# VHH binders against F-box protein 7 (SKIP32), part 4

Target 1, 328 residues: F-box protein 7 (SKIP32), of Arabidopsis thaliana (Mouse-ear cress) (q9xi00)
Amino acid sequence: MTSDALTIPSELESALRLRTVQYFITKRPWLDLYGVHVRPVPPFGSTSRKPHFDPALIHRCLPDELLFEVFARMMPYDLGRASCVCRKWRYTVRNPMFWRNACLKAWQTAGVIENYKILQSKYDGSWRKMWLLRSRVRTDGLYVSRNTYIRAGIAEWKITNPVHIVCYYRYIRFYPSGRFLYKNSSQKLKDVAKYMNFKASKSENLYKGTYTLSMSDDKIEAAVLYPGTRPTVLRIRLRLRGTAIGANNRMDLLSLVTSGVNDEEISSTEEDILGLVEGWEDDETHNPDIPAVSHKRGMTAFVFVPFEEVDESVLNLPPEKMDYYVTG

## First folded at step 11 (VHH; from N6 with T28E)

Design Q6
Fold by OpenDDE, fold request of step 14:
Structure Q6 (fold): chain B 328 residues (1-328), chain A 123 residues (1-123)
Amino acid sequence: as target 1 above (328 residues)
Amino acid sequence: EVKLVESGGGLVQPGGSLRLSCAASGREFSSYDMGWYRQTPGKQRDLVADITTGGDTKYGDSVKGRFTISRDNTKNTVYLQMNSLKPEDTAVYYCARGYEEFPDYGWTFYDYWGQGTQVTVSS
């Protein structure tokens, strides 16, 4: 039984087939590099004394030191993009310093010492490896879940049992500090995104919470306080995952629990809601008037949307035009 | 964007009646719960009445038996009939659209609000 190794047709074969389609192919200058022996560009900081003629104007005009400083100020995702520009940039971006800073910022709640321990024990001392492989919440956008439920309508003369589909969204913005913003709304992503910041705390249905990311299980525990006459804590358990390595662009809802909280307890822990509910059982409530409820509905997974893509996101489409598979 | 526009507010004598209307823009009016809130300066916004998509109603304790919330889905309008008005009912009344995030919990969240209409009950 000869296991037919499905030879994934190399991206090259697909590119060759595209040559025959006279599509107004926007000049892809990088395609002209195929088959050309490109001389290796020495990595940034290489002691190679041989003046390598770099034909790129930017490299002739921009000193390496300045290039380094520019990269040092870039966000990690932009560094990733920069690595695709040319070999020189690719090698420059590999500098451990850039990734160290990114890692220490991303996992700042664990502390510097713990991060170094993890670096050595789990990631072979490679900051870049740690960045790519260690689960982290993204902070350059929003996690969004679209939820729907059916509700009974008012019977009209011709329709005896009308039902309505109600759509609402959950929005989460994480911060490296261990704080996060939670918003539920029927409003679209493009309208909500601009208000998802701590300065906009007066916005309706915007809640502040705290979260922790487990080191071992890609699990997030989060808690939010619903203010009002009936103080209620929302306890959220999430599992972080990605559609690709390092993407961290999906979160599965594992648990949603609402519990009553005593007013006295709230006053003592205003800044650490997660700490307040630490060790609570799922059926535990500290307000007899507010039972603990483990919710089984509205457990749609979250999709990450970078801020730069908010306006163009498919999540802005009406429910009738939405592909339900996008949220999976 | 959904817009809610309140109307029908004004000055009324104690014991009088007013009928507030809230017209909602958009096609999804029937799919959402509607509510009336009121707010006085320096105080929190309080629920006056809400009505579900199914027509179930809830009232604040202070207005129970005096106020009636209703909706007309054909007109995308929610109404608040206010009878036996008292000076304590003086407030800005807001219309709101809402939904239930947690159906088992019974909590309605409101995310669209009108600009409000002033109701003044005075002699």
Scores: ipSAE 0.844, ipTM 0.941, lowest interface PAE 0.6, mean pLDDT 86
Fold by OpenDDE, look of step 11:
Structure Q6 (fold): chain B 328 residues (1-328), chain A 123 residues (1-123)
Amino acid sequence: as target 1 above (328 residues)
Amino acid sequence: EVKLVESGGGLVQPGGSLRLSCAASGREFSSYDMGWYRQTPGKQRDLVADITTGGDTKYGDSVKGRFTISRDNTKNTVYLQMNSLKPEDTAVYYCARGYEEFPDYGWTFYDYWGQGTQVTVSS
């Protein structure tokens, strides 16, 4: 019976040198899928590891192994919610495997080895701690900024409103891969959210870009290419922050710069726009017909809206109800 | 939901004139910029003309001096007067509502479009 040694990806082999990796390498691959026993929760005040009768019907009907599998498929935020249900669930959610998977997915661009190094050096080998404390862009929703400006109307004798308020939104959807979707629109969040996917990339004013999150200062560098006869790159600098620890639900807009790009440059780097503009000065342009411009208007902070809350979000309110504006 | 409905397209001889109209639904017509674009099969949609809320106009190079964009806020309608039409002006013309995101850059972004109206210039 040749024990099919699960070929640990080479990247994991190097990470195995880290003591903490041993906790995650199950010698039994099937335990990742089956046979993982949820540790019984001892009675209050007891250190007993003996099975305790749980009067909850769900626990009687659902084996611990299945409970584990269900949790393994939950998103981290749902795991957080689940931990509030009961003691057993709280204990189950603490399994490092759930948080490892979440962390490795969230920071996949750094690679497995680097993530383990960071885990050990900065987060005491706790995946849960890393998840809570390490900055990350959220991928379970949209970052939205609502912007308004005033324009003068046509001075006609019959015009009662000489001033108009225009409202538009910036939408960003991040992906763990380092890609993001960018959309600017006057359309409401509930409508835009339906189109914020890569399959809908042909939609108007939906652009693909690449981004990086700094490891040191929570800054995001992002770049988007505006296609057309005059290719223009939009460079976006953001600062990620949160209203609470682990929330990562706000982004301050630090800089917006548009610059010209040469056609030849675009052909070579269609997939990495940020790489193309790496090292560019803010006043740098590679098309003489397109000046580099640092924009100062429309610098409203982004607020995160989970997909589950898109329909109920106050951001769907009309401009005349701006008193409900969600500040960054 | 904002709806834009174009009208006034059709067949015209070279040197002829057409007037396109676009009626916009909603209460906020006066708050947004309006534009006309045109597109031929297999080609990119190009700006023909736009008009800001303040009445400032911009035209594509190929239509300057021949086309005039105007708006009537009381009717929620934008117009495109096309004079001295050429065969090269044959295209589907689209009305669009837009806003200015980058004032220093002079870009207007359009996010509502009409279905388009066919303009054919042929002898």
Scores: ipSAE 0.788, ipTM 0.916, lowest interface PAE 0.7, mean pLDDT 85
Fold by ESMFold2, fold request of step 14:
Structure Q6 (fold): chain B 328 residues (1-328), chain A 123 residues (1-123)
Amino acid sequence: as target 1 above (328 residues)
Amino acid sequence: EVKLVESGGGLVQPGGSLRLSCAASGREFSSYDMGWYRQTPGKQRDLVADITTGGDTKYGDSVKGRFTISRDNTKNTVYLQMNSLKPEDTAVYYCARGYEEFPDYGWTFYDYWGQGTQVTVSS
């Protein structure tokens, strides 16, 4: 009956409330994936600029590939709920070919043969189990490190010993290709996120580099180049972890090393900065005017923020109001 | 939100003087480093001068001895006194706000910029 088609089941209403589904409908994937943006018509007499959508249309409009992208971001409990919504959602959640494609994309740098070996030896041949449990960098958001330091200020007429708190952030966005973006800034997460892409050609303090993830110990090696007349490589060593199994939502900063490079090295290695510094010791520099430094400050752990949570993240709050649920 | 508004630019004869001002809005001006950069068409921004929260100053080689940076934290304003101007000083001058990514390492990174003010020095 058509009347049942217009009445959303309780399970579908619950699934449509998930922040991930709302983000995919309203913020990102239709414009990004297909280059099509369908603006909703505002209600009569409204001047609202906010989008409107009809939730009954969602399972008519989403190709299986987009629906799977929503499911690939869910934790196991939410996947169980999603599989109860309708036949199409259940089929998609249980289709091993979609999980296979997600895994091969996520670990594409290892190649197909190595991924099949890992699948069989560690994940019992289950692509879904591999996706949910194998450590991977998150590529659907930003890793953010919030850092502060204190400075004595200039004495003014009424203030004899002023003290100032400076707050700045490190932002990392990983791509499955082994490339990543690094930005340091005092700007808040909500203002930075829109510039964390390879098309942002004039973004201040945005640096491009490459990284690797070691599956034996979850260590990440990454490097970027600070260009200019005194070019400097920043080597970043991290350890991936999570607040729960499969979350991959935290990174500890193990070391942060700046080293000088000479101009010839820059020209010969523009695309593989990590390869340039392969085998360097922590005290090694190739420009004696720029000594190697292992930095001890500004080493706060990274917290992952999905793109759909960027605008409302507590990381946008000033330092005196920071939420204790964010490690900083 | 932080806004930086430059003023005081203009046309001046060689050997003349100008005083640039940068009014900062937003919170905690006195907590951050401030600087002046300049840009000639077709070139990248060059450091002219910067001044830390603590009052330490640094100058570009071509302006040492001729330019002086200062700040007034009660007025949220940074100044650039430009003396003995040369035609080579012709550029758009930008005010900037920054911080140290690596505290106590001495590198200031700037992530807020003004709209710029034109300084023209005729030969």
Scores: ipSAE 0.571, ipTM 0.812, lowest interface PAE 1.5, mean pLDDT 77
Fold by ESMFold2, fold request of step 14:
Structure Q6 (fold): chain B 328 residues (1-328), chain A 123 residues (1-123)
Amino acid sequence: as target 1 above (328 residues)
Amino acid sequence: EVKLVESGGGLVQPGGSLRLSCAASGREFSSYDMGWYRQTPGKQRDLVADITTGGDTKYGDSVKGRFTISRDNTKNTVYLQMNSLKPEDTAVYYCARGYEEFPDYGWTFYDYWGQGTQVTVSS
């Protein structure tokens, strides 16, 4: 590889292929309206040695705040490459005000004073370092857990021992406010994503709650209420992690507990189910007709899918096309 | 693409019989549990009957011995035979498709619902 390879076009190609830039580009109605076009790597021997992407068009179409949203989704290596693209991109990556605003929004429940204490004590006063290294839930997509199990079917003519693969998903969407949405469903990610918002309260099996993230061990505590004649609380314990430092794109499911709730607790709690169950033991129930159960199956780790990628995600594949079968 | 369409509802006299049908569109009908729920105005949906992929059935206490659920996987259809109808059975009846969120715990979770068919039992 020669050291005289054109650096600026290579950095531009790298920036155009970054997942965060792809988020803005793959928001098709928005990008289609403004005429942004991203082409694949040129074929070998083509008349062009670079994609036909026009960086000036991106500059004109994206206000500084949207450019920052792209950069806020990048890992450190990609940010280094992005800062070499042009003066505007370098300014945006280096502007501490953008990083401060992102941090205060992401950790708004701790309050400004506590966030400044953490900034100074753990992140050397750097908002950018805090954003990149401090654990945070992703709020720009869904965490998805795909679960399968096998059940015997009804014997049919010609099929003496039929077997069916049942596939269902757990969907979680977090908000910076400390609220979250939970849905379990056999419906695929591309069919569910449009209902994962607070405006779609008519959606079946969509549950609302609050969560906490413990920064000392990356544990998430969350709870929702399954309402009805036998109301049941579902307590969800997760551990946040990532495929790389700062990615925050995975969660392990540590426990999944259902417990009975008495009618007095229901009428007094509204949506503060997590506060209600604070301190409960895993075998604790407040309705003896609904015993506490620590569930052992359906515990597949969560994978984060940005909203821009929901239609193309491998998580939409039918259960018979799975390369990997996971029991429990 | 999954849609559930109920039919067979109507007006019937006490002591009469009615057979509800639910036609499912889409693939995978045989892979999921099916059920019938009913709802009176101002109340939540109550389980009437369900039937698993393996053919096991479960009934609500108020309909045991009077109602029979069955399924035909070749026609993608689930049925509810309703005998000895009482005025208390008056409701909108919904067909549902479900799965167990917690396998081996016995809780069936329904995530597809039909539009409902009215059953009225009066004289």
Scores: ipSAE 0.466, ipTM 0.761, lowest interface PAE 2.1, mean pLDDT 76

Design Q6
Fold by ESMFold2, fold request of step 14:
Structure Q6 (fold): chain B 328 residues (1-328), chain A 123 residues (1-123)
Amino acid sequence: as target 1 above (328 residues)
Amino acid sequence: EVKLVESGGGLVQPGGSLRLSCAASGREFSSYDMGWYRQTPGKQRDLVADITTGGDTKYGDSVKGRFTISRDNTKNTVYLQMNSLKPEDTAVYYCARGYEEFPDYGWTFYDYWGQGTQVTVSS
C-alpha cells in the first residue's frame, strides 16, 4: 500500500501563523504545568483592553489526523508549548496511538515487527520518543541543493575571457512508501515546488525512483533512470543529518554516479531502479557507449525547505544577493 | 519568471528562407545555452541548432550549411536563419534554454521551452 505525501491546508497554516497563537505557543513554555486555560497577556508595553480569545477554537475544526500532522512537524521544545494551548491539543500530543501511527507510516518499508523491535530496544517503548529522535527523511517539503559553475561568455573588445556563473538546483521529494522524485533545473524553488508530484505531466527533467535509509549510519541510497536513446542510471548516495538532533533538515551528497544501462535491463526492471543497480561497482557500466562516471562537481549539500516556506525561502534569491547562506 | 516567445514562422516555398526569433523574458539570459528544436506530429523533438554562452554552435546533420543560429545578449534574443528550405523542414520549431547538470560531462539539459512556431514548406 502506498500513501501520498502529507499536505497541510492553507487555512491551518494561516491560523498557526496568527500573532496571538504564536505568542501563546512560543513564549510560554513554562506554562505547560497550567495547561490551556492560561490566557495570553498583551505584548510588553501594551495597555490595550481588547478581548482575548482562545486560539484553540481553530483547532476544533480539524480532524485529529490533520491536527497531528501539524504536531509531527514540531521540534520537542515546541511540542511542550503546544500541549499548553488547549485540552484537545494536550490530549493529541500525549496520545500514543497517533505517534505510533506516524512512526509506522514513516518507517513503513521496514514493517511492523522490525519497528516494534527498534521501539523496544532503542526508544524505551515510546513511540513519541522514536518519532522525535530516530532519523527519518522529511516528507513535508523539498530538499534543495544549489550548485554553480563558470562558463565562458562572448568575447568583447575590452574584456578578455568573459565569464558567466551558471546556477542550477537539485530538488528531492521523499515519500514514506520508499519512492522519491528527483529534478535538476535552473528554475527557482518557488517555480518548481508545484510540479514536484507524481501527477505533474508537463514537468521537464522530473524523475521518479526508489530510495532506502540505513538506520545504522543515516545513509540514503537512491537511483533514477534518465530515459531516451542513451539510457543512463543516476545513483545518488546521501547522508541525512540536521542542524539539531531530530531536525533531519540537511543531507550531504556522498556520491553521484552515472552509468549506462542496456535496453533489456530497462524493460525488465522499470519499477525498481535501485534494485536494478544493487551490487554495481562505481565504475560499472552495462553500455560501453556510456561510461561510468563518479562526478566531482555539483555536489553541494541539500537544505530542507518545508512546503509552507517555499515562497519566502532565501533559495529563491538570485545568487549575488544571497547573504549568510549555508547548506550545513 | 522566464518565458520564451518564438516568432517568424509561416508558409514558404521550397528553396526559400525564413528567420526565426526567440525573445526571452527574465534575468540571466547570457548565462545559459540556447537551442532550436523541431517536431513533426507523432515524432520526438529533434535538435536543429544550439549555441553556447561562449558563442560555439552545433547543428543537426540535416540542416548543416543551410541554417545559422546566433544570439544577441543585449536583446535577450536567439535567432535561427533558415535558408534553402525543403519540404522535410516542415515542423513546429521550439526555442529552448539549457545548462549542464554535470559540468564538462557534455550533457545539456533544457528546462525552458517556448510555445513553438509553425514552419511550413510547400509549393
Scores: ipSAE 0.525, ipTM 0.788, lowest interface PAE 1.7, mean pLDDT 77
Fold by OpenDDE, fold request of step 14:
Structure Q6 (fold): chain B 328 residues (1-328), chain A 123 residues (1-123)
Amino acid sequence: as target 1 above (328 residues)
Amino acid sequence: EVKLVESGGGLVQPGGSLRLSCAASGREFSSYDMGWYRQTPGKQRDLVADITTGGDTKYGDSVKGRFTISRDNTKNTVYLQMNSLKPEDTAVYYCARGYEEFPDYGWTFYDYWGQGTQVTVSS
């Protein structure tokens, strides 16, 4: 029974060596440009052996090496857009290095070794394929859900049973590190988006949590702590989906559970709330004064909004126009 | 953006009374819960009183029987009548607008706050 020692690809060894060398080697990013040449794509049907002169001014003014560096700093979605500009750019964007970096960043919680295993076993060694097909939470914007509930109003002289519709939003920002920000607010997306970062300490109802994305069923488990005199953990189960393959721009809310947590547990696990509640039953609580509650209301799906579209999003519309926006 | 502006704070003797007012901007005042919180330097902000859209009220234990929260939807204003004031009631009082993320949980979240008004109870 010959133990098929999974030959660690030579690239993985180089990546592992790079981590150890990071402390001693002054990063010389210009050395990465050595030997990099963006080849012009010949026009379709050109039988001419003559070097194709690219008529585009941008290609005349921008050396191929610099073009490569620009692309190396682009977000994956921008690379996708860039590929639509011209044939040369399309060819350049296909460089596996761009997609490798994007993939390793996006799935950093799995570790480098595991990502290479997955790359080889499931995606035929193609980083681009892995990026396009492997499920991931988007980090270039916010997931937003709009929720409404009905409340009784105060009876006035002419209106005996007034009813009010109350609107609030849930905002989620994911990070590749396995951390996320959770905010509930009646404020609009355009106002909230400015404060959805870890440095925004002054934002009301902004909570920090941890999450995991399952590789098998696109389920997200997440937990946040509501601090205060009655510390409460919110456990969130989501299903990641998309309007198109690879879009990952929708999340269905599967479960919302609030549970009590004792002070001792909080002090020990400030950074891993999800780990704290791992293995808990839905009816489990660690504070007798705070029962576990499985919530059935406010279970609207999340819609992803890129940061660049925050100001123009239909989610900024008033509740009276709520029917205009279809979430799924 | 909704603005909340508190008024009516000041210096009062023990046993005295004050009436705080909070005026809210916007058209949706009647659709949200309103609350009063108070905070002393170095301490957590505590609930004084809240009032739902339906007029149900809740009070902190220390102020029950002495304070009364009310609202006038026609004026977009919430009030806090404070009677029998004690030195312990000295704090900055904040008006807040709130909603319920979890109606079954009974927790009101507040996301709009006033700048606060100082109440000082001293002989």
Scores: ipSAE 0.848, ipTM 0.942, lowest interface PAE 0.6, mean pLDDT 85

## First folded at step 12 (VHH; from R1 with D104E)

Design R5
Fold by OpenDDE, look of step 13:
Structure R5 (fold): chain B 328 residues (1-328), chain A 123 residues (1-123)
Amino acid sequence: as target 1 above (328 residues)
Amino acid sequence: EVKLVESGGGLVQPGGSLRLSCAASGREFSSYDMGWYRQTPGKQRDLVADITTGGETKYGDSVKGRFTISRDNTKNTVYLQMNSLKPEDTAVYYCARGYEEFPEYGWTFYDYWGQGTQVTVSS
């Protein structure tokens, strides 16, 4: 196979240049271990050949190499926020390495090679561009759909009014692995987030599923298995969208279908539920006792809530205070 | 900043020979792959030859047997000996420094390029 020489895009080139340039006079062996080089930020507007003194206390106290290490441990969205603090931080955050790592982690299911191909072919070799423009499910929080309906006369919910709004939520936590957790519950976001943020294995009411995100139309195919004596699969079709570039903070629910699954099929595909239902018609069921049901209610769009914002989210408000809240 | 400076280009008659040199600035020259590319106006840049850190060489099909790439790590220089030159070899020749990102697939990424040197083969 002829080694295809690929030209490194400008952003990667700059990162590589930083690796070759000794910016620090003092050798720091621990930085060499990580291949970390931080480019000094030139003083803004200073034509002065004099050593730049940064008056900010934080910059006096925090060496550039440590700043880099801190940023290397930050989530991409936090890096975005950090870039708004000052010019020095903005410059530091532009390091392609941060975005490379973020991209490779976010799209790890495609493999490293495929990601590089996509990077070069669609995003001009810019990891930051790829991060911003390529659709992805967010994994740093929960997608939450708030569903409401009016129920007359049956106090199923501790609501004292004869006619009351019933509110329930669909919760999805995605993982980069192609797996996700699903929960349908009347519990509030802050309560659900407590156990969905941790290892799901301890919660009896969390369901596991697998998902794929289309590369062409931002559609998500997902399937969840409801185990039991009559196992069923929930097939979910979603459309990923965002309120801003790179946000990916909304999902439209396109289709929700419950189908019966036979026990033999479940035993063979415990890890790939989506694969199990691949190619199934919307009315298809593999249990004659369980007809396929296409759901027409509870199709409200999902809103993404980062874990750090869970406690402050408006989704924690009681239904009477959220009547005018439009999710999505 | 790493700079690559090509030299040795010029006008030569068909059947003649040229030796291109590329001097690289910076440290750790021996840690990088080096390559020669050529480009004609309106066409893509094509690989002429590359040499790995281990001394393994690869050549474009059109130059196999005629061109030889070598490197001198003590001088931070890569060479391209071009023999039996043909009019079709007329191009701007570029030196490039590369690194292997996916060695298992033979992919080399190049991070620095020279300005290029013109080679013209004409009677």
Scores: ipSAE 0.000, ipTM 0.184, lowest interface PAE 14.1, mean pLDDT 80
Fold by ESMFold2, look of step 13:
Structure R5 (fold): chain B 328 residues (1-328), chain A 123 residues (1-123)
Amino acid sequence: as target 1 above (328 residues)
Amino acid sequence: EVKLVESGGGLVQPGGSLRLSCAASGREFSSYDMGWYRQTPGKQRDLVADITTGGETKYGDSVKGRFTISRDNTKNTVYLQMNSLKPEDTAVYYCARGYEEFPEYGWTFYDYWGQGTQVTVSS
């Protein structure tokens, strides 16, 4: 009996083994169906009914949507190589409907009409070009800012000046709808990621808010509310960038401002904290017991980590290892 | 990972004393602030006491003068000595570990919590 397995070029074999593909395969019900054992077509003149395993099944039956999710994460060079793997991959990479759907989802707050205007005026009618070149927040992972400071410790008889490194993180997850999640925590990325969703029930210091992205200068404005007896708004201003064109995998923290909010303002708003503070100056507070502060500590740039890379990220390393290896 | 395990809770008569302990796992205990919170059913968690890495302490108004927080960095343990207990002190007591996000406000944010230990002061 002859196996009908596809031969995959070795230089592109890694595309099928990316943690992104493995993550989607393990989390999608239809991939469970495609991963089940299938009966091979019997040879000519055979009456065999024994089940047979075909190791190439996943590659031949991989849903177009999953293939596109992998392709959407590739740099342009790798997309060119992926389009040479087989006819199915080439047609998927070139299908303008997949790129259109990705763009309309990514920039859904502008609406369909505005996105078509931008498509024609700036991207020559190419949805693929728009996806690759137009700035967008990443929504398939977390942006992580690792911050440290030094505190004095309790002196011991042999250590006259003990110091301790305190490490904490700012975690941001954006949604295409214009909502976002913010968390500050000393917990490592691998322990936090599973709680960064709107349905999490056991997460401390998880705050919900809204954001905007300005396409003219790649600035993000966002705000969350710290509730309690002294409610405080946190205004976060960022600039989106990347390590390469189209990567969108870095954000600079431009300002971090806390201000007091009075009880009447809280009761008159539901979730649009950014709208509540629209037009506020940086030194403005509506509760003099909570002065407005433009913070200068904890301003480390954000690094994007896709969900499938969370467990292996260097951001999980302890501070003493991180300080030696942290670059860029 | 870091785990906080409370012990020492129980039933005590009004006016009695109780000592809570919280054992922390992990190598970073000395680098973080520690605290005790309490919660009664249907209410928010209230600060009972906290203690900084340098040993500075802060107490909730209802427990000042009656409760004492302390820490032993060699044993990775924080303690709450509770004297002159009242029925109002009946609650689940939680150990917490935290850090300062905004030093200008002096706020400690707690992101590790124990499972709690019940303290009951029955008359």
Scores: ipSAE 0.533, ipTM 0.803, lowest interface PAE 1.8, mean pLDDT 77

